# Designs tried in a protein design chat: miniprotein binders against Pyridoxal reductase, chloroplastic (PLR1). Part 8

Target 1, 350 residues: Pyridoxal reductase, chloroplastic (PLR1), of Arabidopsis thaliana (Mouse-ear cress) (q56y42)
Amino acid sequence: CSNNTSNITTFKPLKLPLFWPWQKVKMGPLSVSPMGFGTWAWGNQLLWGYQTSMDDQLQQAFELALENGINLFDTADSYGTGRLNGQSERLLGKFIKESQGLKGKQNEVVVATKFAAYPWRLTSGQFVNACRASLDRLQIDQLGIGQLHWSTASYAPLQELVLWDGLVQMYEKGLVRAVGVSNYGPQQLVKIHDYLKTRGVPLCSAQVQFSLLSMGKEQLEIKSICDELGIRLISYSPLGLGMLTGKYSSSKLPTGPRSLLFRQILPGLEPLLLALSEIAKKRGKTMPQVAINWCICKGTVPIPGIKSVRHVEDNLGALGWKLTNDEQLQLEYAAKESPKSMIQNIFQTR

## First folded at step 22 (miniprotein)

Design x6 (from w1 with L76F)
Fold by ESMFold2, look of step 22:
Structure x6 (fold): chain B 350 residues (1-350), chain A 93 residues (1-93)
Amino acid sequence: as target 1 above (350 residues)
Amino acid sequence: SKIRVEIVVESDDPRLLRFIAMLIKRMVEEISKKYGVKVEVEIEEKDGKLRIRVEIEGDNPEALEKALEMLLFRIFYMAIELGADVEIRIERE
């Protein structure tokens, strides 16, 4: 069309990219972008400062992610505080429904949500009803991944098998395409894998804190088990709640509640932050892009948060390139030399 | 040496407040055992608010700071995972 050719034997068509140069990866029966986005800040008033006036920018950020080949979005039935309980799911559902780029193909988005293992969810039927409530808030007929948000083994061990049966029923009833778990340690992960395998239910994902700040012995054991069993590890907090951005220091803390965490950890991160900065400069990238790329290099699917169009633009730059083996080792060495690291989630089991 | 942490959680669901109270009691026991510090907890539920006062005491300043670090991160992630509005105040002495 727009090209003039003097070659009389052939006319070459205009080559257009079909999509961003993202390479989809397998997650059980699903095919997902190598990075997804998390929505834990959507509706969280005190920790993340959510206001409804932000919704237009969040919608624009969601659409930008879609336009650039992202198809994995992670939420939970518990996301949203106070009167905004469930707001994260409602917003995600709204954005999917209103997207012009998805018109007629809303099911191509892989929605991963999580069902809180509340102590009052005592029957598998109650757990299935939690899934139906999530589908209602999202305004979709089927989830990509239904995830058990955490194990109850540490406080209600008899409840755990009931919730596992709930996941089986969600799958058998066609409410989810696959199931996953979050905050499962090595022991519990093997147990639920065996339980689901004998029942023909695909355990496609395990979501844990995994990053340059959370790569200790237990996290590496979880990764090894996932690789062996064909479970995709989803990395949450890939930027350490913002500590890996290079935006903050011991004397330049974020406003609000995160300052308490940063005050404890940032002074001990200098070797890692220097290594991130050096590699970022060498590659013409940002420190967040390097940190997220590292997670992808390890074979995980990171899910950084969606906060603004600018943050999504930056995070998309983590794709389309790969850290060398030497650069990965440099970052890992610097992380091990750093006196501090992230503390695991209260719900993380062994 | 003593560190005092006040945690205020607000929810319209009293079951969530009771679950949070149970989680905090369990985490302070784990912290006490892990770092060899004395941890005491006072919990009051009133008018849709849970007020939790944690006292961490010991003779090793490094152990006290590690215990505080673990408490803060676990509370922060708990608030994210449960969708709870949480306020935290710290006083060292």
Scores: ipSAE 0.861, ipTM 0.937, lowest interface PAE 0.6, mean pLDDT 89
Fold by ESMFold2, last read:
Structure x6 (fold): chain B 350 residues (1-350), chain A 93 residues (1-93)
Amino acid sequence: as target 1 above (350 residues)
Amino acid sequence: SKIRVEIVVESDDPRLLRFIAMLIKRMVEEISKKYGVKVEVEIEEKDGKLRIRVEIEGDNPEALEKALEMLLFRIFYMAIELGADVEIRIERE
């Protein structure tokens, strides 16, 4: 009939914040791994050099992510260039369907896709049709998250409510478990949250460029709004398109169009890159692992890209540990000391 | 002081090319206003190809480089988000 206080100490240490893949985080009605993966490179021919000969390695990388507890995969109906339009969704769907580890458990994968806000998508019915087309390419019956890829407020403000009603209809028809937005600034984010809340539609996520290179006043305001309203921030470009990997320098640039971006800002990143390198060395980690871990420490869910088994293995090393508060502050100070940062996506609104 | 940027986009969807042209025109106006530089744009759409020539001109070299930087990042993210293959060439002076 006595109280055993020794069990209290054991449970409290077991609740220390490590980012193991099985320690899922809330995203509206969904539970997702603390890191997901983005698939924007799948089918992108010029920016990322996609060729169909890569599909087997992409499939192996997808399986490795699943095997290690990742359940969030982000795609979009626009991903894939030229004749490969929609290829990202087709590949993701194929890999989900062919996965032996998911047999009977396909619904445990949270597929997030995005619907491009093209100016010729003029009715909510057209957005419902875009969602059905995505489900067909993915070969699944329901999305985890249906997202507006960007807001039309900047170029077609009258279209905006039509798109919001499209999300409501997708949810009401059971095509998505929850809805999200991408590239919404602070003002539009509050507006759509209020609109969806009165309709009983769960706005579970807001996806923006968020990283040690993209944490300015507006991005921090978006994060603050997300925290207050119970919206999970998904961090895209957590490595700054590769700027934070430590793989490149002024004398060793990436191939392709990224080299133009790297020439502009990489020389101005030395304070941040040195801080990343020092912490990575101290912790026995890689610079990408530190940069991704920082995003997780901020309460966001980063979605680095899947390119190869090696890259997924490295990115998975961002999990299972946590930067100390002092290390986080060190990185943030170094980022503020750096003369350059990422420039915001053209589609992000106010 | 002058920077010339040529952007070439190819797509089999002419609606996408026209949308990209509109986005670039808006982007150029925003850049011109933000950095106080003169920006001229010439756009030609022909046979599934959009060719955009942007000329950035001003007396402040720092403003010119910031304008170029904004243009490049905005085009790059636009290309990612729209699933568009883009080629970019830059000539200074």
Scores: ipSAE 0.860, ipTM 0.935, lowest interface PAE 0.6, mean pLDDT 90
Fold by OpenDDE base, look of step 22:
Structure x6 (fold): chain B 350 residues (1-350), chain A 93 residues (1-93)
Amino acid sequence: as target 1 above (350 residues)
Amino acid sequence: SKIRVEIVVESDDPRLLRFIAMLIKRMVEEISKKYGVKVEVEIEEKDGKLRIRVEIEGDNPEALEKALEMLLFRIFYMAIELGADVEIRIERE
């Protein structure tokens, strides 16, 4: 009597994310979490105070994001200061490789990097080489999204066409699954979309500053164009560099260079911060969770900065619920009463 | 009323320093035009340091504050996007 011990493969029930339910969002050929994480702080010494001793904490934060179904990570080849240039991509590549949760599933992570439009990147070939250098730092064969980090139209319009051809070549060579842009205004966004379309390259994403601090006419126009063209809007700085967190006030400024900026802007944000606080209290949520949820309700994919496990947990709490239309309107009204002082990024085109 | 902004950038890439200097020049020109403020700029590059002094002058205090806010905000995002270490000091007269 041969006892066939049937190996009951106990299907470990798929642990639902802590903040379920949410739906994945389409971004061209990709399916991404409704929120991603930005990595601009990784390697940023002066503005964030990065030290290599933080790498273990960043790894834990990354792993927690993955365990909760976050699969979109935004980086850039320019992130990391001084000798730490490219450190954000190096760390992200290391964490993807070392993550036990990704064993055999590394392809579920969508890396969205941005290639700087540096003045010395004069040829399409040099721009393709920037993509290869990012792949090397990330230790991956293909990017999820290759992004042009900004337009040169305002100061070097001839260079911009070369960089657009570089994006086409990246896609045709299979170095990227999809192409995106950052800091494009409405007019330049249409131009690059049309340029890429004629070459069979779909523009999948546009990354702009979009938040309760940055919801002006231009941002709404960009959003409308994105919706019409099937482009996914990625919202960077959904928390306004931390101004929308409620952690800071005129009496409690951040340390370092941000103190100057926050001293100038925070006094005018009182109506918006009050509305955020009231809605947060009513919903049993944090102010960051409300501010991020608003970006999602507006049909964008926000990419808050990942800095620690605690920040990941707090930001994950923005998922699995939605603001009502009335709550959204209340926040938007309060944001309009606040001085419209959130200035466009220097690289933002018209 | 006068606002002085000193910006110090350190980099081992002189190309990056020159690019930042160009961007800041464009920023201050745009700010001057937008807010009707007088802006003077001094730029010094030495030993991997770029030192920029911006003087903002105007008769309307609100225009001066908005000009300063725009300058600071743009410098911060420039520093983030370029991965540059930027120190900023502000003096008011």
Scores: ipSAE 0.832, ipTM 0.932, lowest interface PAE 0.6, mean pLDDT 91
Fold by ESMFold2, last read:
Structure x6 (fold): chain B 350 residues (1-350), chain A 93 residues (1-93)
Amino acid sequence: as target 1 above (350 residues)
Amino acid sequence: SKIRVEIVVESDDPRLLRFIAMLIKRMVEEISKKYGVKVEVEIEEKDGKLRIRVEIEGDNPEALEKALEMLLFRIFYMAIELGADVEIRIERE
């Protein structure tokens, strides 16, 4: 007779590759891909050359991101210039609504938007109404993350508590699934965290400029606070506005206003760019893929821009693998030895 | 040595132009203090346009370039965050 006395060998579940886009990470109550995409270029006419004729390619790029497991998209109510004010949100909403891959599953996309802290937004009700206007442009009933775009402490400190109450009301009214902040420095980040905690609303995300070009003592302090308090750091400008792509040199600058920034910074990045190039070659990757992977290795969720199908294809290659600790240290050393780095956003406070 | 920067911002909302003007005035004071350079700003709001003329002056060429660097990056990110179209012209002496 057959005896059932054998040792049962438990098979471990199949492990997905590191930073696998379908293996989500936590952001408060949300599960997001380990990389998201930013939409600041959508509707930005002079700085990024947006034209409506680009919309079909942007839509194709959006669909490619979705098909490859990306579910986090970051926008803002201020994105879009001149007559196109709010256009970034309108395009994102259109692409979500028109996506056949999302039919019946639109709630699986995490839309993170930001509400500008304009000095004329003086009541929590006005701030809540800004959220409702964003929902209307996006054509959705609920945001994944509603974010205060910057602190008013430096120019209107009495306004700040009103806007913090507005975030609480957005959450309590069910307009957002989670709340976050952008451009908060270490001191203000702790203050809003403590405020929201007393109101029963967890601060789920903080978004700052974070990259191999923006990893100074203050940015690392913000990261440390986020890690300790359970706040997910979202890294914007992970490629330094294109400085880390390897596409440009002193004799081959980008078109438009970025050329002015590149003239100031790019000549001083040679040690970092060389290290990026060498590691990229050794790993069979591109320089953007290495730079974005580094951000993920630091425990952040980077949001590179969506500008074309080819950019999304390349950026997706940042997923599915991990830089070794030695490679991370090599990049960080090269960045510190470079004479130049990115300048912080005017809105980042203490 | 002097570096002159002219910035033109256009908006249908005069409140946004005034907010930008306030931000630039604060930015100029921070730059002057941080880099030890003289920074003068002239701001004119007229007919939906804000014209900003910044003059950076000092004896240390490295400090002048760092001041320009900070000014350009701060204006660039300000323009992104506020959804503003900006035109920038630089003149070095």
Scores: ipSAE 0.856, ipTM 0.935, lowest interface PAE 0.6, mean pLDDT 91

Design x6 (from w1 with L76F)
Fold by OpenDDE base, fold request of step 24:
Structure x6 (fold): chain B 350 residues (1-350), chain A 93 residues (1-93)
Amino acid sequence: as target 1 above (350 residues)
Amino acid sequence: SKIRVEIVVESDDPRLLRFIAMLIKRMVEEISKKYGVKVEVEIEEKDGKLRIRVEIEGDNPEALEKALEMLLFRIFYMAIELGADVEIRIERE
């Protein structure tokens, strides 16, 4: 009796794509998913409670994002606290290298890192060397997007031009496929765009705080300038550090330093949280999914934090559907009625 | 009414501590101007620790709370963007 062990090819159920190829966003020469993930928590001990024992969980969360067609990952050379400086880039590089889902497709991953405008980066060459150090930590030959992490215009205007020339040199050397900026206000965004354009360097992205908590006049002006100049707006903190998740309330604060901030802000967010909850319930979605979907609907690429498999699954559910215009307006009205708008990042220029 | 905010930053890079001190000083100056509050700042750097004490004073309680919110929010984002370990304590008088 020859036991023909029928190789039951367990058809892994073909997970339907969460988005179609035509829903990819053009970002300069790059094609990115309509959402990315931010890795600021990777190596952040005090604010996130990072421990190296979490690395396997972070890897699983990263792989889940890749399996669902996410190809934009935002990091920075400054991410990772204390002795864990650069840990975010190290982990991202490790996970890209070890990811079985990327076999032969490593080049489909768009790494968008940010180079800190540290006061001691005084030469264009030093800034190019920061890019090389990021490439080394990431274990890749070329970045997707090299970003200036903030403008120095407000406190060191002479340094800013040196950093802009550093971006030009990174591009000309082929170290980056495109350049971007973060925390640029409307006026500085136009200036750097013009500076780069005259040198044949495409400014592909502007990263700003943009969410239902941060949709003020300045964010709308930046969005308008980005649309006019063909720049993609990357929305960081689409969930407002977790305030828009519905996980926290005045009676249920986060642990650690964020408890102070949340205690102060959450009471003023009740109208917005109610509107998010109502729309989430009507759509059979979570509050995070609604908040992220709103950022996409506003024509931004949101980069929620990647913290666990569960959070990735929840955030991925922001894709494959769209809020109606009326739902967007309801959320925007509720956000305006919430007296505690999140204040702009210190690095945000005018 | 006074709000005292103590900020403690630890780093092995004294350049980073000096940069953070400069940023916090600028934040406080902006807060003072924006909300019409009196702000005093004490800065101590010792042994890889930066200790900053901020006193916010004003007659309008709403202005004080908005000033505090701005300060806290900016410190948190600064800490994220710089990869700094920042402890914050708040006292109200």
Scores: ipSAE 0.813, ipTM 0.926, lowest interface PAE 0.7, mean pLDDT 92
Fold by OpenDDE base, last read:
Structure x6 (fold): chain B 350 residues (1-350), chain A 93 residues (1-93)
Amino acid sequence: as target 1 above (350 residues)
Amino acid sequence: SKIRVEIVVESDDPRLLRFIAMLIKRMVEEISKKYGVKVEVEIEEKDGKLRIRVEIEGDNPEALEKALEMLLFRIFYMAIELGADVEIRIERE
């Protein structure tokens, strides 16, 4: 009696990709997922209560993002509070290195870091050294995108030129595949684009606060300029620090320092939160998924923050579908009716 | 009506504290101009601690609230972007 052990090949159900390869977004020479993830919370003790005991959960969240085809991760050299300065880059570098899914494919990950325009970075060489320090923390030889974190034009215009030369030098040295900026307004964005173009350096990305809470005239103008110049707009804070999640209300505030901000702003967001809730219910989606999907529909690459597997799962649900034009208009109308618009970042220039 | 905002920042880097103080001063100047509110600022730096007291004064309650919103929002984003630990307290008179 020959026991033919039938090898039941467990067909793992082909998990349909959340997006197709042709839905990848060009960002200069790079091809990125239609959504990225932000890592500002990694090492942030104040706003998130980061502890090193959370690193395993962050690693699981990172792996889940990779498994679902996310390849854009945003960080900064300034992320991580106090003694944890640079912790976000260290964790991201660790996770990329340890990822089993990335064996032989580490170059598919686009790391987009931001170099702080600190007043003590007075030379282009010091700014290039900041890039090298990021590469060391990330344990990689080349960045996907090196970003100037903010413009100094409004308070140190001579320093800004030095930092722009630093971007040129890091690109010419091959330390970055592309260069980008963050917190640039329309006028400064054109200036840096032209400055870089004359030096053979393509500006590939602009990162700005862009969401249903931050869709004012200036954001629309930045979007228009980005489209004209072939710059990809990255939208940070697509969820408005969690205001657009539906988790919080005037009666249910977050704990910690965000409670002050949310108590002040949430009462003025009722029309927008209602419209988000209605559309979310109609689409069988969550409010965060709708808010992120709106950013994608507007032609931006949103970078929601990841803090856990649950946050990754929730954010991934923003992919594989689109809001209708009518649903987008309904959200935009409700956002305009909301008397409290999100205030621009202090670093946002004109 | 007055709103007092106390901002406390701790850092081992005195350069960062001085930079934050400069940024907050600029925020306050912009807020004052934008909303037509009187803003007074006191800055104390001692032992790796920056203490900033902001007093916002005005006759229009709506302008005061908008000024406060702008200040809080900008401080939060500054803290995120700089990786700074910031404590904020608000008192109303």
Scores: ipSAE 0.818, ipTM 0.927, lowest interface PAE 0.7, mean pLDDT 92
Fold by ESMFold2, fold request of step 24:
Structure x6 (fold): chain B 350 residues (1-350), chain A 93 residues (1-93)
Amino acid sequence: as target 1 above (350 residues)
Amino acid sequence: SKIRVEIVVESDDPRLLRFIAMLIKRMVEEISKKYGVKVEVEIEEKDGKLRIRVEIEGDNPEALEKALEMLLFRIFYMAIELGADVEIRIERE
């Protein structure tokens, strides 16, 4: 009695990655995931409700992002309120150091931090010292991207040249692998690009509020300049502080101060929210996944916030697929037909 | 019509509180000009807190609501970027 069991081969189902290595994007000398994560909620007590009891879940969320190929994490030296000032960087540094998946590979994480343009940062040396303080809180020897958090052109234009020289020094001293800016409008973006270029320091990234709620003429001009000059646009608030999630309505508002913003503009977003809902349902996706995917389709790198394992799981579902051109146009038209949109950050310049 | 907004900002660094006060004064002037409304600001710094009382007044209710909208979003992002704890209370007359 023969039994030909040698013909029976058991194959385990292959687990496909959320994105392939060739889908990584270039930011100067860096290769980054098509989406990153922002950490501004880490240590923010009143606006975001941070409590230290959340740290274990935040660490699990960080590890989940890493396991799925995310390598870009954005923070800032100002993140963390009151006595928790700098806490976002401390937590990120802790999670990087403690990660088993990064054992011996911690430098493969691209840490992007930002240095606040405080009026009392008056010399390039003070700005370099801010970078060294960030490195100490993060417990790493070199940043992926060192970013000027906003322009001082509107209140201290002479200070800004000092801070630009500080970025040059950070790069030349090897403290950062690349430099970037945040909240720079079209005019200032061209100016700093030219300044850095003549000093041999390429500007690799520009970070602005960019989303289906923040895609006006100025934001599109910034994107056009980035495309022309080889600067990667990083999109912050890709979900409009939660307004694009479909989770809220006039009768179901978020907790905390965000509710005040939602009361003002959420009722005016119905055309966009309906279009998001329709596409999400048709694609078997969530509204956040569609909104984030749109940012990716525009050639930007969105950085939604990390708040929980569940949020990271959902946001990762924005990867591995693309809205069609028609779906993108449908969303953009619906956004234009909506009577409300996000108001720009106080720090975004001309 | 009149809208009153009270903003409380807390920080251990008095330089940060003074920077925030300067930003709010500039923001209020921009809002007043853009929407054609009268805006008055009173600022008090005490015990690591900055109390900012903004009063927006005008004859056009739509302009008042747009001014409030701009104020709220600008304060919210300012608080995020500076890592400042803020509380906001609104009273409409």
Scores: ipSAE 0.854, ipTM 0.934, lowest interface PAE 0.6, mean pLDDT 90
Fold by ESMFold2, fold request of step 24:
Structure x6 (fold): chain B 350 residues (1-350), chain A 93 residues (1-93)
Amino acid sequence: as target 1 above (350 residues)
Amino acid sequence: SKIRVEIVVESDDPRLLRFIAMLIKRMVEEISKKYGVKVEVEIEEKDGKLRIRVEIEGDNPEALEKALEMLLFRIFYMAIELGADVEIRIERE
């Protein structure tokens, strides 16, 4: 059958998938694509330049991801600045509801959201209500993964147990299919795992900054704990906020506040960037595709951001192939030889 | 040697601004200890804005730049995680 879009007839030939169904990964009771997408730019006005005029482009990017087998989308109740607070969840819910490709299959999308550990969330019931508010913004009945966004151990340790109980209640009430955490360091990760285990709630995922720029001793310890305990590591900032794209140099910085970060560390990344460029050229890939593929090869699920159709098209090229062991070691050695790396999130604990 | 950083954070929720102020104060103390630099902070909340003025001072230029690096990245990720609009200006002496 012919499809008509903008006066152009489009053919729909048989398409082979970018990855086979057996290449999906387990995340508790969930089967997710080997890469997901993050939505932290959706509604972020100053850091990421979001404007509502971009919504059509974002929707097209979402549909492209779905067409290519992506089923994991990560958001948070805090995403969206100023009057757009919660906008990321609202947009994701809108796109899911309006998708023709998901008609009758909306439950195949794994929505992962995060609930901010604000110090004024003082009871488990308030935390459960945050989950209900997320479900309302998303216009869905159940989340794939409900995540505690960060630990309160460093500023309100008594609150943390209340929030952990809130995760237990979300799971027991059927509001989430699985429970996860974000920004948990090695010690707190073991503690919440033990807490949830004794209550019959398996911890399915831990989301941390993990990339060729964020693979130091502490991050490797987190990964080792995840591997041992059956927790899937979700890698955020797999491209180092754009540092690993090859688009920038000391004379060509990104616009906005990121330029300050790039001035601090980009000059110290030359060994890694050269290794990425060499491998990308040899494999007929882009530097972002190589960096994301590395995260996949490590057994993590990376969640690069969605900002445009162009970005999604490029990032999808990270699928369907694997770096050799030698190529992985080359990249890791080049990262170790680089004088700079990413600094950990303020919220990551011990 | 001195580095001055001015950070402006906007939010319609004064609780979020107070939470951010608390996080900044703790961050400054951690940075000062980690790099052996003197860090002073002045915080003012007015009209839905939090104005944060940080002064980093020490005898070792490398330590000053590492302290600035940690401050900038931690502010940036804090803004992402909390959904806060931030503006940052840096002045080196």
Scores: ipSAE 0.866, ipTM 0.940, lowest interface PAE 0.6, mean pLDDT 90

